Miniprotein binders against q5uxb8. Designs and how they scored, part 23

Target 1, 222 residues: q5uxb8
Amino acid sequence: MPDAVRRCPEDGFFEGDTCPVCDGAGTHILDGARRRQLSKFVSGALRHFPEDAGIEVDKAGWTGFDALRVAVERQYDWADAAALAGVIATDPKGRFERTGVGNEAGITTAGGRVRAAYGHSVDVTLDGTDDPVPATLYHGTAPRNVDSIREAGLKPMSRQTVHLSESAAAAREVGRRHAADPVVFVVDATAMQSDDRRIVKRGTETYTTDRVSPVYLSLLEK
Short names: E, the ipSAE of ESMFold2; O, the ipSAE of OpenDDE; V2, 0.75 times the mean of E and O plus 0.25 times the DockQ between their complexes.

## First folded at step 18 (miniprotein)

Design L19 (at its last look DockQ between E and O 0.73; V2 from the best seeds 0.72)
Fold by OpenDDE base, look of step 18:
Structure L19 (fold): chain B 222 residues (1-222), chain A 80 residues (1-80)
Amino acid sequence: as target 1 above (222 residues)
Amino acid sequence: SEEEKRIKELEELLKELAEELGLPEPELDIIVVNGKVYVFVEIDGWEIAWAVGSSVEEARRRAAEEALRMLEEELKELEK
């Protein structure tokens, strides 16, 4: 179960018991169960069933925050703008993007637009972000996958993208979910981009791409 | 019911296959939206499959089948 969502009056929404900025307790917004439930609904609405959810999604995947708020309030009697804003702001997998709310995107409970960052089944074209991609990215995996990756590269599961990490440490952490002693591949993101391979930042330390050919990969030696 | 038994079997197979692949245990979420049942399958917080149905049983079955197919494809690719 995910951690609860709380709101610091100074620093905005956060997950867990204490504000990561000021160590304050903040105000409780959602417990873990409701956070998960609401996140699932919102992600589904944005990716798969906007009509059933009662929202409209444009060609770039965007819907209005206020429209989405109305949808979540209809779906759950316990949901409100703060709940929605909190789920969006604290999502650990970078499922959501919110724009049009200035520097308070992670705090404001009104305005702006929201979209899913990936995983759509509806016909959308994501425009990406203007965030620069590091020259080098990383991918953590289990040792058993090394040969396959060397041969075939990094491939997404169906309807997904390959997730790359900004640091070797982050990649190792991802890999630890699959093996006790994870391996890390180094990704030549510069070369990929020079070859017109799209890489998009989707989270604080997460980048996505459709596929990484072996020519861009090298195993990071321990 | 036989249907529920089949669903449980599929979900168990899904779990076993995920384990075989060294993946975290799949998680299923069920929501009802506008009278339809949606089931989502996630592994480590990443959605790998979803389905919609007129009943929980139908949606669960479809979601499990889709998830299984996906993981089987991944396994085949790793075995090459």
Scores: ipSAE 0.687, ipTM 0.893, lowest interface PAE 0.6, mean pLDDT 86
Fold by ESMFold2, look of step 18:
Structure L19 (fold): chain B 222 residues (1-222), chain A 80 residues (1-80)
Amino acid sequence: as target 1 above (222 residues)
Amino acid sequence: SEEEKRIKELEELLKELAEELGLPEPELDIIVVNGKVYVFVEIDGWEIAWAVGSSVEEARRRAAEEALRMLEEELKELEK
């Protein structure tokens, strides 16, 4: 079950009990069960059934935040703008992108546009951001996966993307969600981009790509 | 019922295949939108399959079948 979503008046939405910036408790927005339910509706609407949800997505996958708010309020009597903004802002898998609100994306409950970052079954062409990609990225994994990754590379499961971390420390942290003693692969992102492989920044420390060939991978030595 | 028994068999196979791949147990979520039933199958928060149907049973069965196809493809690649 995901953590509850809370809101700090000055720092925006966060998950868990305590704002990571000011240590305040904030205001309760959603319990974990409703957070999960709303996330499924929002991701489904953006990826698979915008018309049934009562929204329109453009060719690049975008819909208006305020239009999406109306749709979620119609779907669930407990949902509102803060619930929607909170689910988007705190998503742990980078499922959503929000633009048109500048540095207020983690705080504002109005305005801008939203899309699913991946997973569409509707016909869209996702544009990337122009944000710089570090020369080196990292992937943390369970030790049991090392041989498979060395042989076949990092591959998405089904129609998902591969997630890469900005630092070795972040990659180990992500890997600990799956194993007590994670292993970190080093990813040569410069070489990937030179070979026309697309890497896109998602949030502050996370990047996505569709696959990483073994030629770009090496193990981080301890 | 006979239909429910078939669906439960598919869901058990899905759990077993995920375990063989070293993955967490799949989670199913069901929502109703505009009178249609949508079912999602996720592993570790990643959507691996979804389906739509006019009934809960239809959507559950379709989603489980699609999830099995996706995981069987992954297992086939791993065994190479």
Scores: ipSAE 0.758, ipTM 0.909, lowest interface PAE 0.8, mean pLDDT 85
ESMFold2 (binder alone), look of step 18: mean pLDDT 83; pTM 0.794

## First folded at step 20 (miniprotein)

Design L20 (at its last look DockQ between E and O 0.37; V2 from the best seeds 0.63)
Fold by ESMFold2, look of step 20:
Structure L20 (fold): chain B 222 residues (1-222), chain A 80 residues (1-80)
Amino acid sequence: as target 1 above (222 residues)
Amino acid sequence: SEEEKRIKELEELLKELAEELGFPEPELDIIVVNGKVYVFVEIDGWEIAWAVGSSVEEARRRAAEEALRKLEEMLKELEK
């Protein structure tokens, strides 16, 4: 089960028993079971069935936070704005992006826009945010893909863009979609940007680009 | 019922194929939205397949079939 979601009035939403900033208990928002249930509905609505959920998703994947709140309240009588904000703010898989609320995204229960960061079956073209890009990024993959990636680079095969992770651990976790013991490539994001390649942040741990030439890739040793 | 037996056979095959690929056991989640049944198949918290149907049985069957197709593709890639 995922951890419960709690809320610190000054520091925002967190998972577990104590706020990582002030060490206070905060207030209870969702138990793990409801957190999982709500996360499934929200990710499904944003990725697959916005119309059935009663929301509209624009061509970049965005819907209003307040419109999404109405949809979750209709779906579950126990859901409210704090539950929705908490699920978005604490998601361990980087499924959601929220914008239009400045640095209040982990705190506020109103306003802004929300989208799924990946996994759409509806026709969207994701756009980025202005957040800075780390000097290095990572890509997790099946061991069988190593030779082809070294030769041809990373390409957006079944996805619209190439997805990169902020850390080796996150990349390994994403790579488990394709192999139980994935390998990780290191991506020289600084060099890519110096060569006028666009990399865009799509969530707390996810970045996208259209292609990664082999010159920017190296294999991470275990 | 015979339909339930066939669905369970698909789900067992899915479990066996996941094990052969080295994955933990797949999980199915079911939600009802606007009178339709949505089923999601996840491995290690990652969505690998989903389907919609007018009944729980229909959506379960469709989701299991799609998940099997994806895992079979992965297995064929390993054999290359």
Scores: ipSAE 0.687, ipTM 0.888, lowest interface PAE 1.0, mean pLDDT 84
Fold by OpenDDE base, look of step 20:
Structure L20 (fold): chain B 222 residues (1-222), chain A 80 residues (1-80)
Amino acid sequence: as target 1 above (222 residues)
Amino acid sequence: SEEEKRIKELEELLKELAEELGFPEPELDIIVVNGKVYVFVEIDGWEIAWAVGSSVEEARRRAAEEALRKLEEMLKELEK
């Protein structure tokens, strides 16, 4: 079960009990169960069944935040703008992208556009950003996956992309969701790009790629 | 019912195959949207399959079948 979503009045939405910025308690927005439920609905709406959800998705996968809010509120009587914004802002898998709200994306409960970052079954074309990719990226995972990754590399689950982190710390945090003592792989992004392997920046400190061959991977030693 | 038994069998197979691949146990989520039942199958927080049906039983069955197919494909790829 995922952690609860809370909101710090100063620092925005966060998961867990304590604001990672100011150590404040914040305000409770969603428990883990509702967070999961809402996330599934939103991701499904954006990826698979926009019509059934009551939203329209453009060719790039975007829908209006307010339109999505209306759909969410119709679906769940306990869901509101804060719930939606919180789910989007705290998603651990980078499933969502939100734009059009400036630097307040982590706080604002109105305006902007939302799309799923990956995993669509509906016909959408996701445009990549031309943002520069760091020379080195990181991937956090459970220790049990190390041998498989060394042998076969990083592979997406189904049609989803591999998610890479900009820092080892961020990668560890991702990994902690799956294991108490996560391991971090170092990804040679420069070499990947030199070999015409596409890496796309999706969110803050988050990058995506189709696959990472073992040749580009090394285990970060603690 | 025979249908429920079949669903349980499929979900068990799904669990076994996930284990064989070294994955954590698959998680299933069920939502009703616009009168339709949607079932999502996730492994380690990643969606691997989904299905829609007119009933929970139908959707669960379809989702399990789809998930199994995908995992089988993954297994085949690992064996190459």
Scores: ipSAE 0.736, ipTM 0.907, lowest interface PAE 0.6, mean pLDDT 86
ESMFold2 (binder alone), look of step 20: mean pLDDT 84; pTM 0.802

Design L21 (at its last look DockQ between E and O 0.43; V2 from the best seeds 0.66)
Fold by OpenDDE base, look of step 20:
Structure L21 (fold): chain B 222 residues (1-222), chain A 80 residues (1-80)
Amino acid sequence: as target 1 above (222 residues)
Amino acid sequence: SEEEKRIKELEELLKELAEELGFPEPELDIIVVNGKVYVFVEIDGWEIAWAVGSSVEEARRRAAEEALRELEELLKELEK
């Protein structure tokens, strides 16, 4: 079960009991069960069944936040703008992108656009950002996966993309969701790009790619 | 019922295949949207399959079948 979603009045939405910025308690927004439920609905609406959800997505997969809010509120009597914004802002898998709200994306409960970052079954074209990719990226995972990764590389689960982190710390944080003592792989992004392997920047400190061959991977030694 | 038995068998196979691949146990989520039942299958927070049906039983069955196909494909890729 995922952690609860809370909101710090100063620092925005966060998961867990304590604001990672100011150590404040914040305000409770959603418990883990409702967070999961809402996340599934939102991701499904954006990826698979916009019509059934009562939203429209454009060719790039975008829908209005307010339109999505209305759909969410119709679906669940306990869901509101804060719930939606919180789910979007705290999603651990980078499933959502939100734009049009400036630097307040982590706080604002109105305006802007939302799309799923990946995993669509509906006909959408996700434009990659031309943002520069760092020379080195990182991937956090559970220790049990090390041998498989060394042998076969990083592979997406089904239609999903591989998520890479900009820093080792961020990668460890991702890995902690899967294991108490995560391991971090170093990804030679420069070499990948030189070999015409596409890497796309998505969220803050998050990059996606289809696959990472073992040749580009090394285990970060602690 | 025979249908429920089949669903349980499929979900067990899905669990076994996930374990064979070294993945955590698949998680299933069920939601009803606009009178339709949607079932999502996730492994470690990643969606691997989904299905829609007119009933929970139908949707669960379809989702399990789809998830099994996806994992079987992954297994084949790992064996190459």
Scores: ipSAE 0.714, ipTM 0.900, lowest interface PAE 0.6, mean pLDDT 86
Fold by ESMFold2, look of step 20:
Structure L21 (fold): chain B 222 residues (1-222), chain A 80 residues (1-80)
Amino acid sequence: as target 1 above (222 residues)
Amino acid sequence: SEEEKRIKELEELLKELAEELGFPEPELDIIVVNGKVYVFVEIDGWEIAWAVGSSVEEARRRAAEEALRELEELLKELEK
């Protein structure tokens, strides 16, 4: 079950019981069950059934935050703008991108645009970036996956991409959703790019690629 | 029912194929939107398939079948 979502007035939305910035308790927004349920509706609406959800997405996959809020409130009696903003801001898989609110995306409950970062079945063309890619990226996973990844590399599911983190700490956070003692792989992004593998920045600190061969992977050791 | 038994068989096959590929157990989520039933199949929080139907049984069956197709395609890619 995902953690509950809470809100700190100055620092924005966070998961768990204590704001990571100010150590305060904040205000309760959603329990884990409702967080999961709302995340499924929002990601589905943006990826697969915008019309049934009552929203429109543009050619790059964007819809207005406020239009999405109306759809969410129609779908669930318990949902509101704070619930929607919280699900987007705290998503553990980088499912959502939000723009048009400057650096307030983790705080504001109004304005801007939202899209799914990946997984669309509707006809969209996501604007990519040629932003610089760090020489080293990271992938966090459960210990049970280590042997498979060492042998076969990192592989996507259909219509999905492999997600890489900018730092070992971020990769551990992702991995801890799957295991209490996650394992982090180090990815040689420079070597991948020299072999003409494309790596694309998605959002602030997440990168995607289609596949990572074992030759680019090593285990981050304690 | 016989349909529920068939759906559970599909879901069990899905678990077995996921295990063969080294993945954790798939999870299904069901929501109703605009009078339609949507089912999502996820592995480790990653959506691998989804389907829509006019009933819970129909959507579950379609989603399981699609997830099996996705994992079979992945298996074939790895066997090249």
Scores: ipSAE 0.768, ipTM 0.913, lowest interface PAE 0.8, mean pLDDT 85
ESMFold2 (binder alone), look of step 20: mean pLDDT 84; pTM 0.809
ESMFold2, look of step 21: ipSAE 0.764; ipTM 0.914
ESMFold2 (binder alone), look of step 21: mean pLDDT 84; pTM 0.806
OpenDDE base, look of step 21: ipSAE 0.705; ipTM 0.900

Design L22 (at its last look DockQ between E and O 0.32; V2 from the best seeds 0.62)
Fold by ESMFold2, look of step 20:
Structure L22 (fold): chain B 222 residues (1-222), chain A 80 residues (1-80)
Amino acid sequence: as target 1 above (222 residues)
Amino acid sequence: SEEEKRIKELEELLKELAEELGFPEPELDIIVVNGKVYVFVEIDGWEIAWAVGSSVEEARRRAAEEALRKLEEELKEYEK
């Protein structure tokens, strides 16, 4: 079960019991069950069924925050602008991007645009962000995949892009989808960017790219 | 019903294939939007498949079939 979403009047939306900035309790916005339910509807609407949800997405995948709020309120009688903003701001999987509100994306309950960061079945072309990329990124996988990855590199199999993690720990958690004792590849993101390979931040902990050639990969030692 | 029995068999196969690949048990979520039933299949919070149908049974069956297809493709890619 996901954690409840709360709101700090000074610092914006957060998950859990206390604001990570000021230690205050904040105001309750959503319990975990409703957070999961709303997140599912919002991600589905942005990725798969915008028309059924009553929204329009543009060629880059964006819809207006306020239009999405109307759709959310139509779908669930308990949902409101704060619930929507909170789900977007606290998503642990980097599913959502919000723009057009400047420095207030984690705070404001109005304005701007929203899109799914990945996973679309509708025809969109996602432009990347210009956010800083760490020098080193990571990819977790099953031991049985090591030889294939060393030979062919990382490819966007059934996913639309290659997903990279910001830390070895995060990569291990992702890699547990594939094995109980995952292996972590180290990705030389600095070298990739020096060779004009595009890497884009897709949330707080996730980065995407088209492909990682074997020359940029090594196994994490120890 | 016979349809429910077939759906349960598909969902069990999905669980077994996920386990063989080293994944935790898949989770299904169901929502109704604009009179249609949407079913999502997720592993550890990551969506691997989804489907739509005019009934819960139809959407569940389609989602399980799509999830199986996706996991089988994953298996084929890495067993070479």
Scores: ipSAE 0.704, ipTM 0.888, lowest interface PAE 1.0, mean pLDDT 84
Fold by OpenDDE base, look of step 20:
Structure L22 (fold): chain B 222 residues (1-222), chain A 80 residues (1-80)
Amino acid sequence: as target 1 above (222 residues)
Amino acid sequence: SEEEKRIKELEELLKELAEELGFPEPELDIIVVNGKVYVFVEIDGWEIAWAVGSSVEEARRRAAEEALRKLEEELKEYEK
């Protein structure tokens, strides 16, 4: 089960019992069970069944936050704007995007637009908002993991994504956290994307993905 | 019922295949939306399959079948 959603009046929504910014308790918004349930409904509504959920999704996958709120409140008597905003803001898999609320995206319970970031079965075009992914990415790891990776690929650890680096140097630096002499895998990001494997830019040199099959991997020779 | 037995068999196969692939145990979520039953299958929080049906049994069966298909495809990619 996922952690509970809480809201810090100063720092916004967070998962768990303590605000990661100020160490405050915040206010309880949703327990883990309701968080999961609401997340499933919202993601499904945005990806698969907007009509059944009672929302409209445009060609870019967007719906109004307020419209989605109405749908959520209709679906669950315990759900409100704070619940919806909290689920969106704390989603660990980056399933949701929210815009049109300025710097208060992590706090505001009204206004803006929401869409699913990926995984749609409905006809939407997301091309215009995705950061370009380099053709080649890199993954730094410990030498002891090489055989496992060759066999089973890169798999996310529990509740984490696979982290990929933009450069071999950056990958080595990441790997140094796990071993003194890290190895670097080369990732064929172009092939992954052509096979509808999503890669998302998360930082200046960091990209994330669900998993990387061995077919996309090669060991960088020193 | 025979249907329930079949669903359990499918879900067990799904669990076994996920384990074989070294994945966490799949999680199933069921929601009712506008009178339809939706079932979602996730592994480590990632949706791998979903289905809709007129009953819980139908939706569960379909979701399990779809999830199995996807995992089998993944297995083939690793064996390559």
Scores: ipSAE 0.728, ipTM 0.901, lowest interface PAE 0.6, mean pLDDT 86
ESMFold2 (binder alone), look of step 20: mean pLDDT 81; pTM 0.766

Design L23 (at its last look DockQ between E and O 0.78; V2 from the best seeds 0.74)
Fold by ESMFold2, look of step 20:
Structure L23 (fold): chain B 222 residues (1-222), chain A 80 residues (1-80)
Amino acid sequence: as target 1 above (222 residues)
Amino acid sequence: SEEEKRIKELEELLKELAEELGFPEPELDIIVVNGKVYVFVELDGWEIAWAVGSSVEEARRRAAEEALRMLEEELKELEK
């Protein structure tokens, strides 16, 4: 189950009990159960069934934030603009992109456009991001997976991509969902890009690629 | 019911295959939108399959079958 979503008036939405910037408690927006429920509706609407959800997505996958808010409010009596903005801003898997609000995407509850960052079954053509890719990326996993990853590399499931974290700390947090003492692989993103492998930023701290050959992987010392 | 027993067998097979691939138990989410039932199957928080149906049973079965096809394809590709 995901953490609750709260809102700091100065620093925007966050998960957990205290704002990571100012240590204030903020205000409660969503518990974990509702956060999950709303995330499923929003991601499904953007990826698979915009018509049934009562929204329209353009050829690049975008819909208006305010139009999506109306759809969310129709779907759930308890949902509102803050709930929608909070789910988008705090998504731990980089499921959503928001544009047209400048650097206020983690704060504002109105305006701009939203799309799913990946996973569409509707006919869209996602424009790439121009965001730079760090030289080094990370993948956190359970210790039981180490041997298979060393042998075969990081491979996606069919129709999925490999997800990489921007920092070792983020990778450890992801890995801790599956093991108390996770293992982190270091990914040589510079070498991958030099070999014409595509890496794309998806959301705040997540990057995607189609696979990572063992030659680009090493274990991070704890 | 026989349908419910079939669905549970699919879900158990899905769980076993996910564990073989090193993942936690898959999670299913069910929502109703515009009178249709949508089911999502997630592996470690990532959607691996979804389906729509006119009933919960139909959508669950379709989603589980699609998830199994996805994981079986992944296992086949890994063996190459």
Scores: ipSAE 0.771, ipTM 0.915, lowest interface PAE 0.8, mean pLDDT 85
Fold by OpenDDE base, look of step 20:
Structure L23 (fold): chain B 222 residues (1-222), chain A 80 residues (1-80)
Amino acid sequence: as target 1 above (222 residues)
Amino acid sequence: SEEEKRIKELEELLKELAEELGFPEPELDIIVVNGKVYVFVELDGWEIAWAVGSSVEEARRRAAEEALRMLEEELKELEK
C-alpha cells in the first residue's frame, strides 16, 4: 500500500507523514488506499479510457486539470482538486505531467494541463522533449535482480521501456516498491547517447529507454 | 460457478508465470467507470495489462488472459 498524501502549506504535496522540506506534519489529503485508487483512475483515464472517464485528451495526450478534476469528482465522492493535485504531484513513477501552472505545480489545485507520461493505449504522440538528458541516470530495483542485470542489463517487459530516474533517491523510491532494501544502478547516459542509444525524458525525473546494456551499468555503493 | 473457477485458474497461472519470471505476485485493481468494469494488472509495480468488461468476472478474465499473453511472450524472449 502506498503512503498517504499530505500537503504542506509552504512546500506542497508530499507522501508520508513528514514534509521532506520543513519536517512539518502538513495536512492529510489521502490515505494510501484512496491514493492508489485515484491514481489508477487518473492514469487509466489519461491512458486508456478518456471517453468513459468524461475527459477529452488531445493528440499530445493533454487534458485540462479542471476537466480532469470534474471527472475525478464524478467518479469518487471523496475526491477533490487537492486529491487530484496531490496524486499527480507525488506519483513516484512519474506517470503524470502537469504544465501551465508555473513553479506552483506541486501546490496549485487549479489550472494547467495534465497528461500521462507513458503507457498510452489511446492514439497520442508524445513529443519527446528535447530536454537534455543528464550525464548520469539511476535505476532502482530489488537485490534479487542484481545478478541478472549485471549479466543481461536492464530489459523492458516485452511491450514496455526501461524506466530510469534522475536521482539515486528517486531510484531508491521506485525500488522500494519491489523490495524493502532496494539497490540502485548507475547508468552512464552519456555513453549510451554517444553510442546512439536513445534516452527520452518523460515524467518528472523519469527517463525511458529501450534497453541498457551492462556496459553502461554500475552498482551504486551505499 | 464455472466462470469463477476459470478466473481462479487463470489468475493462478498468472501468479505461477510471474514467479517463474522472478516477479512478485501480480496485483489486480478493479474500478468501475461509466458502468464498465476495468481491471488492471500490475507486475512488480508496473502495469502490464488491462481489460474492460460488462462485469467484474468478464473483466478479470480478460485482464488475466492479456497478462498471461504478455508474460508468455516475455518468457519466450528470455528463452532465445
Scores: ipSAE 0.683, ipTM 0.898, lowest interface PAE 0.6, mean pLDDT 87
ESMFold2 (binder alone), look of step 20: mean pLDDT 82; pTM 0.773

